# VHH binders against q93235: the designs that were tried, part 16

Target 1, 248 residues: q93235
Amino acid sequence: IFMKTLDPKVPRFYGKGTIIGVNPGVGYQPWLKERPDSTLIKYNLRDQKSYKAYLEQMKTYLTKYDSNATETRECGAGDSNDDLEKNPDALPCRFDLSVFDKGCSEKSDFGYKSGKPCVIISLNRLIGWRPTDYQENSVPEEVKDRYKAGSIAINCRGATNVDQEHIGKVTYMPSNGIDGRYYPYVFTKGYQQPIAMVKFDTIPRNKLVIVECRAYALNIEHDISSRLGMVYFEVMVEDKPVEEKKEL

## First folded at step 3 (VHH)

Design b11 (framework vhh_podentamig1)
Fold by ESMFold2-Fast, scan of step 3:
Structure b11 (fold): chain B 248 residues (1-248), chain A 122 residues (1-122)
Amino acid sequence: as target 1 above (248 residues)
Amino acid sequence: EVQLVESGGGLVQPGRSLTLSCAASGFTFSSYAYGWYRQAPGKQRELVAAITGGSTLYADSVKGRFTISRDNAKNSIYLQMNSLRPEDTALYYCAKGYIEDTFGHVYEYDYWGQGTQVTVSS
């Protein structure tokens, strides 16, 4: 009965997960509070005002990573959040935004002005959840070249055959996806949720492209009915003369 | 208003069993996931077991000994603890899982009960 009260056409319920579970949902940004029922990222390259709200939302989302150095620690290759459950003095790993400096930073306006928009991808937090590595010969083909043991690979594709023809080249930052050192999440003060960014390098002008992004680890199932392990959104980069507001 | 009330704790000898109960009110019980956490003196709070609508998760330290279950008709979750060890001594908390949407908005926060004390001592 609770499933009958969820309208699958209402975007705000899509991808909604529980913090206690075994299969994470996937989130994305930018999402605009002014258009809460929309998963559409639509802007006009000729109208800077049309994408200003997306840039502000991206900046606002990323302010959570401005945490005080004493609340987080720099994590090297051998470090992880595994000890957060045992050690009261342990600090969560600091997430470094400099990984996005190649075209998905604030300095590059997150690629919007150049028609190469970046989208943040995250896993909804699950308490105590850790990614499980694929066996060497079991890595899905679509992420095989970008899979790294200990990480969660991200793959974004066109949702239909037409969208897949149009989506073009996609760049992932970090290239190997979301690093497992930021897991588990256990309500630690100062916790920084890890993210990846997806850059749409060659998305066509004046075409709506429906995008499907999936997260990959052995213990992530892709379930459209439960809206877990995957997310959908739409991108439309217009190149049109600026339209004036009608008086009526 | 959310309320979680734990019960079933007590003093037991090593090797024995206890069943903890958590009664929930103030929300639609079947729509959420639940977990059992514990905190021993001088140690950080740790997740012991979690249950969703169809899946369970256990900490390595209790796997094979503890069983979590839910009863949606009674708005309750349970933790069956078998083969108890002195190391299981802790205050046990019931928690309602919080929900984060695909846009990063938190609609429901984790809620914690008052806890129930489990002491395993010879």
Scores: ipSAE 0.016, ipTM 0.364, lowest interface PAE 6.0, mean pLDDT 80

Design b12 (framework vhh_podentamig1)
Fold by ESMFold2-Fast, scan of step 3:
Structure b12 (fold): chain B 248 residues (1-248), chain A 120 residues (1-120)
Amino acid sequence: as target 1 above (248 residues)
Amino acid sequence: EVQLVESGGGLVQPGRSLTLSCAASGFTFSSYAYGWYRQAPGKQRELVAAISGGSTLYADSVKGRFTISRDNAKNSIYLQMNSLRPEDTALYYCAAEVRDSWGNTFYDYWGQGTQVTVSS
């Protein structure tokens, strides 16, 4: 009897998760717990201490991908998590961080020292949710060149006309966005949240840039008020002399 | 510290019923998703049932026999297990998914487990 009464705000899925009731939100890193109300990523290129907290937050976030091989499996094209709730022999797909090796890895300090900071983008977990493909002729223009069937495309832009002028070149890793093989999300030990990284290659010095990132799939709606399918944050890369030296 | 404590396990005969309880503490109970998992000797830990809000998920092997529910006033989740079979014998774990308000930090918390043995 209770099996017929579902909450309209949570995903509904039957069989292979083909019926979905809720749009996911979008999250980002680095988000500092010391400033929970702030969406500002601000640092000074000349002061390594000014971005240390962001690097440590990103490193901490990514340690979840150092999981035991016995709790995850390699997944190729066409694989998915469809059977994780039904098949006790199924393991969640292992997420490979090597896709970020070109300037967004720990070895490159996530681009912060070079003034090309990287930001992690992820979808909020919804049990049973999976992306639905656009028809080929209906892919939004802003992601058309980077859209891949079965995946969630990410697009980041300046939030206003002024921010658009200042944001410069943006690189996406993986270029086709978040791969659908890590979906549907299932509440299982060892699940690895798929992520994308966005690298701000030519963001200007000493200018605040307001960034809007959106996730794209047929079943993702964009709602600014509820932050569904989209997220805002601000980036300011300073290049200023360090004047104050405080010991201890 | 976030804690999950399971109770209600035991030895029962086939065809009987058991109710497992999981008491949660250290966080705002109503904001999180919960699941029941089980692990039989020599097998991997498998999801039995999950609940998020009013939506539920069940493993095929227990669908129609088991019911997951929550009581926000008591900070507890329950697994009502009907028509138990010898194959249901396992250590049963309660799990919670904890999210921050931005949805960008996730933690899975696990209880210590409670043994269910179905045997004549």
Scores: ipSAE 0.023, ipTM 0.452, lowest interface PAE 6.2, mean pLDDT 80

Design b13 (framework vhh_podentamig1)
Fold by ESMFold2-Fast, scan of step 3:
Structure b13 (fold): chain B 248 residues (1-248), chain A 124 residues (1-124)
Amino acid sequence: as target 1 above (248 residues)
Amino acid sequence: EVQLVESGGGLVQPGRSLTLSCAASGFTFSSYAYGWYRQAPGKQRELVAAISGGSTLYADSVKGRFTISRDNAKNSIYLQMNSLRPEDTALYYCATEYSLQDSFGTSWGEYDYWGQGTQVTVSS
């Protein structure tokens, strides 16, 4: 159930009833505007028309990353958007889509044609927010092998034991998740929100799989009831014969 | 269609106060980020103040002097500018991030919109 009829008027209370601010929410693509209450990604491998809308939504979403050299800059490891808070001449880091070239690019139809669909994962924009590193011995087991200090690790699992049995192999791009160099977000023109993609390499045919993806940093709380730091969606990759239209 | 309209600019003497207003239309106001930017002749456009949910951000040059606020019932944001200085002279822009979010903050799309700007001139 999406609680779209409820206004987020009251932030969650913590400790003495003090409002501790907004925990970053997690979003995904492709989400279709014409079905805003649906989190279902369902298509038939044998029917290209069945996934065309998802491909168009992915392309539309990624248009914001078209190179704009005058409003962005190249950032290496150790760089950040820190200067955006005080320097009027600072440019936000450019996000490089080539990190998705291993099966999650437009050239590969984002994996949809091959039955290995890719899903974009992003954090909601929160002004001035930065990821805080886990202490060395506190990195959650499920992201330990892919965690990088200064970044946000992503992990996607089946939401139930049955879904986890069916979800199969999942590949993350970039493998270390969302790089911290694109933080803080400070609402500047040309800001490029960092994203990760999750590729479902071996998801079974003709089975509904409920997926839960979580974002990992010390200052991201996971709350099932409020879905803080996590997102749910469903994937159904069908492999069914295309029935001919009976127009008689 | 999302539209932002700024007002409240003008000519004021140094040390005076001015309040800028930005009226938003074409969408639900309460769940989006809003900011004030300024651009002086020969300079880059810079963020002055921003508000999103319960969080605010101010440029170092205006901290303690400017206050950003919102009135969700009127679909408006305001910039209260105190102790104005000649270096505050600029065209001031209102901007918003339109985000398709559920009630838990899950983002399904993000878009930026900018107003036309309102001129603020601080001179003796």
Scores: ipSAE 0.029, ipTM 0.457, lowest interface PAE 6.1, mean pLDDT 80

Design b14 (framework vhh_podentamig1)
Fold by ESMFold2-Fast, scan of step 3:
Structure b14 (fold): chain B 248 residues (1-248), chain A 119 residues (1-119)
Amino acid sequence: as target 1 above (248 residues)
Amino acid sequence: EVQLVESGGGLVQPGRSLTLSCAASGFTFSSYAYGWYRQAPGKQRELVAAISGGSTLYADSVKGRFTISRDNAKNSIYLQMNSLRPEDTALYYCAALETSFGEKWFDYWGQGTQVTVSS
C-alpha cells in the first residue's frame, strides 16, 4: 500500500498496479447549478436571499434519504452491505439524518442564518469499495481522537497557514465520521450514500477561508493532483449592509 | 436529453450465448457507473453485473458466465452472456448511476430488453 506510482509522463503505467483508481474521491455540498465550476460558498448574514440557493440545494440533496422503508433496512453496529451481492432480496442499510440534529438540520437552516454553516462531505461511489481499518498505532495524529475502527474519519483544516489561523472551531457529525456499515457500495437502486457534516462554528466574518477536507482509512491515499481522498472549497461569511441594487 | 437504449434480447436455446448492448446518450458517459439488472415475472429486480471505471461486480448466479464491458468511444456497455440457463429468463435493464457526490446527475434506467431461454 502507498507505493509510489510510476512516472505520470508514462501514462500506460500511471495508476496500474497502484491504489490510484480504487481510491475514492471526496465531494461536498452545497454547490450551485448556475456556477458548476465554482467551489465558493459565499453569503451575507444580513441578506437571506444570498444563502437561499445554498439551503435549497442542501434540502434537494437530502430528499434522496426520504426513500421508502421497503427499499432499505435498519442496520446496527457490525452490520454491512456485504450481503447485497449474495442475496438478491437483501436491502442496503438505511441512513439516519437525525445524527445532524445538533445545528446541521433543515430546521436550523443548516447553520447558515447563524453564521455557523454546515457542509456535507461524502466519498464518491466506487463499486465494491469499503474502508480498511488502520492498525491501532498507525492512526494519523489529526484524527486519532475521533477515529473508530470500521469507519472513515473526516478532518477539515485551513488549506494554508493563514486559512488555518482563520478557520476556527470545526464540529464533525457524526463525531467518528462515516460509518462502514453503509459499505461496500453496490450498484442498487435502494442504496443510501452515507454522509458526514462539518460545521464551521467560529469562522470569521468578512474573510475568505480556503478549506481542505480529507477522508481517513488505511486504503485511502491523499493525492491532490488526482483528487483522491480530499476536497477543497472556499467559505466566505459576510456581515455587510445590504446593497440597494440587490432588490432587483 | 438523457437516454439509455437496450438491444440484443430475444429467444435463445439453453447453453448458447447472447450479447446485450446499451447505448447511452445525453450526458458524460465516462462519469457514470453502469449496470445490468434483470427482473423475472413476480420477482424483484436484481443486479446482474456492474462496471465503474476498471472495476466489475457480478451476482453469484452469473459469475463466470456473464461478462460486463464498456466502450467509452461508442458510449456503450455490453453484457456477454454465456452458457445460458432457463432461469436466466427475464427482462434485462441497463442502468446508469451517479459515481461521484459532485457529479450532479440523476440515476437513469432503460426500458428493458426481454431475454427468454427455452428449447
Scores: ipSAE 0.010, ipTM 0.343, lowest interface PAE 9.8, mean pLDDT 79

Design b15 (framework vhh_podentamig1)
Fold by ESMFold2-Fast, scan of step 3:
Structure b15 (fold): chain B 248 residues (1-248), chain A 120 residues (1-120)
Amino acid sequence: as target 1 above (248 residues)
Amino acid sequence: EVQLVESGGGLVQPGRSLTLSCAASGSIFSEYAYGWYRQAPGKQRELVAAISGGSTLYADSVKGRFTISRDNAKNSIYLQMNSLRPEDTALYYCATDYLESFGDWTEDYWGQGTQVTVSS
C-alpha cells in the first residue's frame, strides 16, 4: 500500500509514462490490472483460485518475450543495444527466460503452489538510460556479494525491522541482477525489456510482509516518495482451510 | 484508450521543411510520453524524437534539424522538420507509451503513419 502514499512535494505519477530522465523507477509483477490501487500479493496455498489471477498476470507479462529470430538477435559477451540509436538495421538483444527455470518458470507456477512465490522486478523504461558501474570499493554492502560490473544488482528486504525478521531467504535470478547489455531503451520495436525475478523461499505463512526492492548502479538514486530506484509491495502467503461459498 | 492520426507528409525537395502533426483522440496527459518514429522501405523502424513533460530527446541523425512539440489544447504532437535530406524519406509514425499502474504495465498506441518523400 506504500505505492498509494503520495508526497505532496512529489509530482503525481512521477515515473508513470515519463520515459525521459536520469533515474529509473522500479516496477514489479504480478500487479493486477483489476486492482490497480493495490500492491498486495495475497493468496491461500490451499486455494488454487486465490492465486490463479497472479499466475495469469505473470504469463501475460512474459508473452512479450515470445519473439522470432527476425525481430531480435542473440547477444553474447561484449554485445549490447548500443547500436539501436544509430543503426536502423540493428535488432534488439533477445532476452532468454530460461534463466528463471530454477523454480520461477510457468512450469513451476512461478513458485506460488509451493509457497515460494516469485516476483518480477524491472526498471521502468527511460529513453537512452544506461547503468554505470560502481567502483569495486564503493559497491553497497547489501549487494556486494552479488554485484557484477555491467549489471544492475537487485536487493529485496523487509521494509521494517519486523518485516526483515519475517521475510526469510530470498533468491535472485539471475544472481547478478539485470544485465546491462539490454540497455539503452530507445522505443525500438521488438525491444525485450530485461527483468530479474526474486523468489521468496522461506516467507512465513499467515503473516503480512512488506517488501522493499532496490536496484543498484552508480547512477541509480533511491527515493522512497517517488519510487525512484526502488519499489514496495506486500506479500501474504496464507495456509488456511478452504471455506465453502456462502451460496453453496 | 487513445487513437493517434498522423498528417502533414508529402513530397518535398532537399533542403526544404515540413511539419508533421499527430492528433490524439482524448486528452493528452502530461504523464504520457510521445514519440515520432520513421521506417524506410526495407529498414527497421527507428526513433526520431520523443517528448515527455518538458523534456525532449532526438536521434543523432536529426538533432538540430527536427523539433518535437505538443499543444495540449489541440490534443496534438508536432514534428517540425528542417533541412530535409533524401535519407529522411520514410513513413513517419506517432506513438505513445505510458504506465497505467505502478507495476510497469505498459500500453503502447501507434498511429497509421504519414509518408514523407524527399527527392529532387
Scores: ipSAE 0.079, ipTM 0.490, lowest interface PAE 5.6, mean pLDDT 80

Design b16 (framework vhh_podentamig1)
Fold by ESMFold2-Fast, scan of step 3:
Structure b16 (fold): chain B 248 residues (1-248), chain A 121 residues (1-121)
Amino acid sequence: as target 1 above (248 residues)
Amino acid sequence: EVQLVESGGGLVQPGRSLTLSCAASGFTFSSYAYGWYRQAPGKQRELVAAISGGSTLYADSVKGRFTISRDNAKNSIYLQMNSLRPEDTALYYCAAEIEDTYGTTWYPDYWGQGTQVTVSS
C-alpha cells in the first residue's frame, strides 16, 4: 500500500550483448579489433613495438574507469548495487584500479616488458545477476585458497596437460577475484563493470601456451561450447634478438 | 573527456521521416560500439538500434523502419527513422560503449543528453 513494486531497470528488447540469462560468459583483454578472429597474445620481449598494440588496447579498455566521481560512489565491504533499482539518485560503486598496482598497472606496462603479461578477465553483464556463494564444504579445490564469500573467484590453467606444464605461476588481482559489491548489474549511467587481472609470472619463453580461465560461483556453470563461465586464449612470449642496424 | 551530442529531433507528422545525428568526441571513435535508446514518459529506457564493427541490431518495434549507420571520418552516428508513428514519441539517446572483451556483453559506457522526437498530427 505504501510501496509499489518497482519495474526492473532493464532494456525491454533483446539487444546485441543484452542477455537475460542465468550463466555469465567470460571474456578477456587485450583483444585486438584489427584481428577479431584471433585470441592470440604474441610478442617479443626484446621488441617493444611487438607489444605496443596490446598496451594501447589495455589502456583504451581501462579508460571507462576514468569516470567522474559524481557518477559513482565509494563502496565498502558488504555494499552492493541493490539500491540502484529502488533509488533513481543512487550511484553505482566505483571500481578502484589501484588493486592492479602489483605489476598490472599502466606504470608497469601491464607486465609485458618484464615478460609477466597481465590479462583482464571480465564477466558479461547479465541484468539483475549476482554471484551465489558456495557453501564452505563445496568450494572447488582449485579456488579454495582464494575464494571469498560474496566474490567470484578466477582460476586460469593450461588448457591441455602440456599447456599446464608450461603455464607456470599465475597471480590473481584482486587475490579473491571479482568482488560482489559491484553486483547486481543494473542498467544505469556510470556503472563500472568489475574486472580481475591475471598475471603470468613464469610463463616460458618461445612456447605457445593455451590458457583456460574459469569464473567460480555457485550459480556459474562451465560450458566450453557456449563460452559460459570460461574463456580460452593463447599466449606466446618470445625472447629472440631484434635485428638492429648499428648507427653511430 | 567523452562527449556525445544528439541533434535532429523535432515535431513530425505520422508517416514522415526524421534523421537523428550523434556527434562523438574525446575518444577513438572506431574503438566504440554505438546505440540509440529511447525513453517515453513513464516507460523504461529501451534499446532501439545498435551498431558495432559493421553489424547492426534493431528492436522489433522499429525493424524495417529505422536504419542505424556510422561515418568514421566524421565521428558521427545516424538513425534514419522512416514511417514514424505516434508510439515512436520519446526522448532519444545516443550511447557509446568501448567494445567489450572477446566473448563478453556490450553495454553503454557513455550517454548523450538526449533529443526529443514527437510524432503527432
Scores: ipSAE 0.015, ipTM 0.296, lowest interface PAE 6.6, mean pLDDT 80

Design b17 (framework vhh_podentamig1)
Fold by ESMFold2-Fast, scan of step 3:
Structure b17 (fold): chain B 248 residues (1-248), chain A 120 residues (1-120)
Amino acid sequence: as target 1 above (248 residues)
Amino acid sequence: EVQLVESGGGLVQPGRSLTLSCAASGFTFSSYAYGWYRQAPGKQRELVAAISGGSTLYADSVKGRFTISRDNAKNSIYLQMNSLRPEDTALYYCAAHYTDAFGEEYLDYWGQGTQVTVSS
């Protein structure tokens, strides 16, 4: 207990993911490897050192999308990874990071310096899993205006009534969520995990906000106990003078 | 170092059975999910069967004929292959898969493979 695993390459935090199942888990970034038991994103706007680790983690995570172009293909409307299971020559769809150029790119320091931090949301990989569309009249109200058939809508809210009062305006990129063309995952070489970003446009200063993000498709159930279809994290954007010691 | 070593392959006639074994070393066996994959000449590597804890998954082509199992005490996984067909001829690979609690770091280890040839 508190003991390292026998394999030094295995993370010290003991969370078992699954690659087999019918209901995906949801992950987020920036999650810091140095604080694996923490889901807290906390920084001080007046102290650039306080958010440097989050920016570096975001940059590191996104380097996986710099894959050789010959290992992926451009996918337009009507293209998908559906043939990856059957076609030995099929290349996975290339994921385009330019969709995040509206305040959630490296150029904008992922919104951290401006107090509008961005968070990456992704679905954990399940072999052969693909999203199932809601019927037209069955789309949940909270994603109705942003739902697109063939996609996985994302919605983030305050986890409690108090958090919901504080969370403010949230922007989603892409607005329709994660496009289903990037599914299924079948261990294809060059596969690029699709992601969405959530930007907290008006999150209050000096208030801890507990955030709950859910992924929406007919075959995604939301289960906090199993960490399926949803994820929790906390955001604290401070605006206070830099102290000699921040812990006291 | 991390190792996955497959064994049990060989040449068999159609309709017969083989059991493949995969011995794992150098990591915490019980923390990983495992899969059996195969690759025939000129084809992509495909998933045959997978096991994560008590859950299993099978390719449609082998469902009902193949059974995957794990023995945590022996750090091994097995693939029992019944009613073998010429189409099952391939190099069979064992793989170990791990992801952290947030699903953001994936560790995948692969064996070197064992040849299964089904021929009359």
Scores: ipSAE 0.207, ipTM 0.551, lowest interface PAE 4.5, mean pLDDT 83

Design b18 (framework vhh_podentamig1)
Fold by ESMFold2-Fast, scan of step 3:
Structure b18 (fold): chain B 248 residues (1-248), chain A 123 residues (1-123)
Amino acid sequence: as target 1 above (248 residues)
Amino acid sequence: EVQLVESGGGLVQPGRSLTLSCAASGFTFSSYAYGWYRQAPGKQRELVAAISGGSTLYADSVKGRFTISRDNAKNSIYLQMNSLRPEDTALYYCATSDLTDSFGMTYSEYDYWGQGTQVTVSS
């Protein structure tokens, strides 16, 4: 019996309670450490120094996925973290960053150099939480073409009518959003939080665009005041001559 | 480097009180959210209380008995535990989340953990 109580991988979940275990918050990256109160992503295409901090923040954030293969396992369709509760030898699902290789990888400078910046979207960790599927005929229109049962769809739009006119084409990676195989979240060594990336393919130059991103599942309510189910940030991609004097 | 060190655990009789402390270092203390978790032998870890700025949250099992607080000048978080029960026996962990790692503040967003301090409520 001593062996069954040594190093448990699955912490005892808080039972059916009133803790905020029903509705996750949404976070985004890159968020600059020197300006934690700012939601503005602003850079100049002609000045690599202007976006270096965003690239370093993205790289630092993604370092958590460099976990040893022995601490995680490959998960296919239909797999989940449910085994972590019953089996002390079970490993959490490995999150594969190669899904971002279509313009949102470190090799692509996360789209910043090409004026197609990528933003990480994540759900805050709620112990025991998992997405609940929409009924087939009840999927919200804005995600219907990209919704997959068992997953959390992401949709980003301009926050106002003017922003929506300016935001342009948005690409989601993975296209179906955050896969449910990485749920439920359990406190365990090697857990890898699933993320999605949003790429702004045709965002206009020299215009501030206010972006609203929402996460979609039946058990996600949207309330920006509570930081639940949705998030806001601003993007400004400048195309201006660099006026740097090296000898001054 | 973010580091959390718990203290104040021990053996107490039912109905008595105990105060746990969590000393934090390696970061700007006031910019982080903090929580207390507990894990009893052979059981799963559960959230007990959380604090972010001036806002607090408590598990139903401890509501009205436990109080979480912070002291920014001392870089410390406290859990005041009153009317202790045998069911409160567990290893208690202090946890924190770097708010720069996410825009939302939620009670389960904890990335950094202490080693834990044992609380035993019996005879």
Scores: ipSAE 0.011, ipTM 0.266, lowest interface PAE 9.1, mean pLDDT 78

Design d01 (framework vhh_lunsekimig_d3)
Fold by ESMFold2-Fast, scan of step 3:
Structure d01 (fold): chain B 248 residues (1-248), chain A 120 residues (1-120)
Amino acid sequence: as target 1 above (248 residues)
Amino acid sequence: EVQLVESGGGVVQPGGSLRLSCAASGFTFSSYALYWYRQAAGIERELIASITSGGSTNYVDSVKGRFTISRDNSENTMYLQMNSLRAEDTGLYYCAALTDSFGETWFDYWGQGTLVTVSS
């Protein structure tokens, strides 16, 4: 019996297109609208033009967090968006981009110039959904050292054994993943979708690496066929000579 | 208001052919990538074919060369031409319009499914 099987009779959509459900999908950036069928992030380290579109997409996505202070509130570690379900005039928690200052900010060109590219990971919006904690002794081994109660841990690996040999060191920001204080999502003006970033510190040059990222909470099942709790994308950081064309 | 309606399923002998149709209404059909999923024996659905808004196609290896996906934006209809059918192709076939871009994963539209049975 698979509880993750999708219902074929009901569109998974509510109001402005927000999905109603029990298990979120996972998305990533930079995804380029001009290449909507491609999950490939490919650039040449020696050619700044080859990664400009990825940087612009990252910057464009992050402008969503330039909200007016009066539309959001500061939230400490013990706070949450629980009041948003009860009080439609309650203010959502403000998401702080400074958590990405360790090499995944606009200041660092999201690591692209240094060959340590950063990728944004987030969960699909599900009305009323919030993460449920693993029991202390039941946290999956691959996130055990980075798991924090009340949060969603992220883990990225190579999709095959060959990819895992090539993926190298991966850094997560925040290290504990996506903080649960930004849940539940409801239709609220100024809501800020929480995100994590994954930095590929030692990914090899001139090799295609297929990456699988999973989100971890007790109520997140992983199912590629239904696109639940995980996402795939490819990274290729080239280090190849650039041929300059002279035009008359 | 939003509907995806599959048709064209039926019983066919091994080696036979069927053409499935997916008629769409209530959304901007030409703007979406479209998918055919297959579900056998109460297990999870598997993606078998896709077509982008621009007409680019992709297939799972088991159907490549036998199945052809196409779309008609003027009729808001997607098709799956199935040739050289095998017993393993038996299942419920669902059409879907899915969004899976970060920040735009808000729409998942599914049809009700059409049954394909390959038996002699």
Scores: ipSAE 0.006, ipTM 0.145, lowest interface PAE 9.9, mean pLDDT 78

Design d02 (framework vhh_lunsekimig_d3)
Fold by ESMFold2-Fast, scan of step 3:
Formats: sequence, C-alpha cells, structure tokens
Structure d02 (fold): chain B 248 residues (1-248), chain A 121 residues (1-121)
Amino acid sequence: as target 1 above (248 residues)
Amino acid sequence: EVQLVESGGGVVQPGGSLRLSCAASGFTFSSYALYWYRQAAGIERELIASITSGGSTNYVDSVKGRFTISRDNSENTMYLQMNSLRAEDTGLYYCAAEVEDTWGHTYYDYWGQGTLVTVSS
C-alpha cells in the first residue's frame, strides 16, 4: 500500500535498516556507499566501467565467507546453530558460496557482464530469531512451489503491474531460499550470515524496473516503511554505445 | 567512531555481586540490540545476555535468575547486574553491538576492550 519514490529526499530513518519489534528486516546488495540515498542499480552493458563498482561491492560483501575452517563447521540438513549460546566449543555452520556458481559467482561477474545481474538478499540479524514454518495448506501461493520447511522463501516481483510485465524470468539461489540451519542467529565470532541470490534472467534493456522482494516464514510480517520482511530496489540495464567524453 | 567501554569489573567472593557498565558512543544507541559476552582463560567467548532496542532480554541458562541486563537510552549505557556469583563466572566480560553501516545495508561488529571479573575465596 505504500509506494516509495526516489525523489523527494527520503527521511534518514528509512535509510537505516533498524529492526522494529521481533520481525527481521530485508537488505540487498550491491548497495554503494558512494550513493547512500539510492536504491538504483544502473549500468551500461557495453561499458564495463559502469558496473565495476557493483562487482567490487559484491566481492567485498562476500569476503566474510572466506573464514578459516577452524572457525566454522560443516552442517547437514537438520543441523542448526542452537549450541552457539551455550557451548564455547561450538562452531557456526559454514555457508557455502558454491550454491551461486550457476551464473552468480565472481567468475561470472555476478551476471552483470551477460545482462543477467544477480542481487544478494539477506535478513537483518536478530538474536535468537528462527523461522517458523507455515502449515502446508497455508503457504502463500507466490512461494508455494519453492517453499521448504525450516527455510525462508524469497520472492521478487515487479512493484507495479508495468514492472511485473518487464521484470521477466527470475532465478533464486538456493531455489528454496535461505536455509534455517544457519539459525538461530547469535552474535558470535565466525558466524556466517546466510544469504540468497536473485538473478534477473530476462530483464529488458533500457527500461527501469522497480523490484519488490519479500521473505516468507510464518513469523515474518511484511511492512515496507519499516523494511520488515521486504525490500525494494530498482534495476536498469542499459545497452548503449560507449561515448568518449570531450571538452568543448 | 563507534566505541564501547566496559567498567565495573573486580574481585569478589563467591555469592557476591558486581554491576558492569558499558558506555557507548558513535551510533544511535536506542536503535540497536546490545550484548554481553564472557571469555574464560583459554576458552572462546560466549554470549551470556542480550537486550533488544525494545527492552526484550535473553540469557544463557547458566546465568538465568542470577544476572540481569538493562539499558538506559538517555545515558547511552548498558548494564549487567551480576548476583550470586560463582567461581565459574570468572572471566573477561565484553559488551558488544552489531551496528548497521549508516551508509550501507551491512552490519559491523563492535566490541569493548573487556573488563575482568574474578570470583575467588
């Protein structure tokens, strides 16, 4: 019901990802420090310099997952971080970036070079918080095909009917969203925050698309003004000849 | 410019009490959750207590009923009231905050320098 505009100036309290109540907020990357009031990801497909900053931000964000093996442990399905609060010998589950190797890795320039840009989606850290499963018959329709018990499903759509027509095919990695084995979150050394990536496979050239992404679990409420359970950003992939800047 | 400074540590006999303080600066204190960790000699630090921006609290089982975390947003200070202290409570106590980058959507971990609590007969 609330639709954000980039102009006029956004109040600073909307610029902070503060959590209100017990509901986690949703963040995205790449977000550029040099343009703190902008949620726009805009680049020219023909100009590698135009997307270099986004690639560098993605790489910088992902360096936190380069933790030494002694600081993390391998976790299978059904494992969790439950022991981190009580056991000084407990290690947080290692987050494996290889789930993004199908077009959203550093080797693929996170899809930017191919015009299929990837965006990281994360939940704000809330200590002790854990996703609560939907009852099987109550899973929202938009995530029903990709919902997995114990996980947080992600769904991204165009914010308006026009944006939805333009957004095209979207791929989610992992397909089931953010795995619950990385919860509960505790503020401990070596913790690796779980993330998902969203790849825009067929986003149109030279068109601004406003994207709304939501995180889904029974205990996640969606409130755009507080950034609870949802986030929005804009994507514009230009396909324009590179021009030399000349002085008059 | 984010800083956390602990105080209130010391030597106390078993069954005694101490009150730790954590003075914060360089961020909007009232907007963030805050944490107390402790580290015994040769052991990695463990989370023992937390308090949300709204005042909701959580504790590790070994300190429940004995320790009380609180915050004073007007003074930018968090406290840990420690009662019925045991020899096992001996260690370095750290206050911590996970503060969102004011220019981004990332969180940065900030730690105090630690304050020593010794429980001995």
Scores: ipSAE 0.007, ipTM 0.252, lowest interface PAE 8.9, mean pLDDT 80

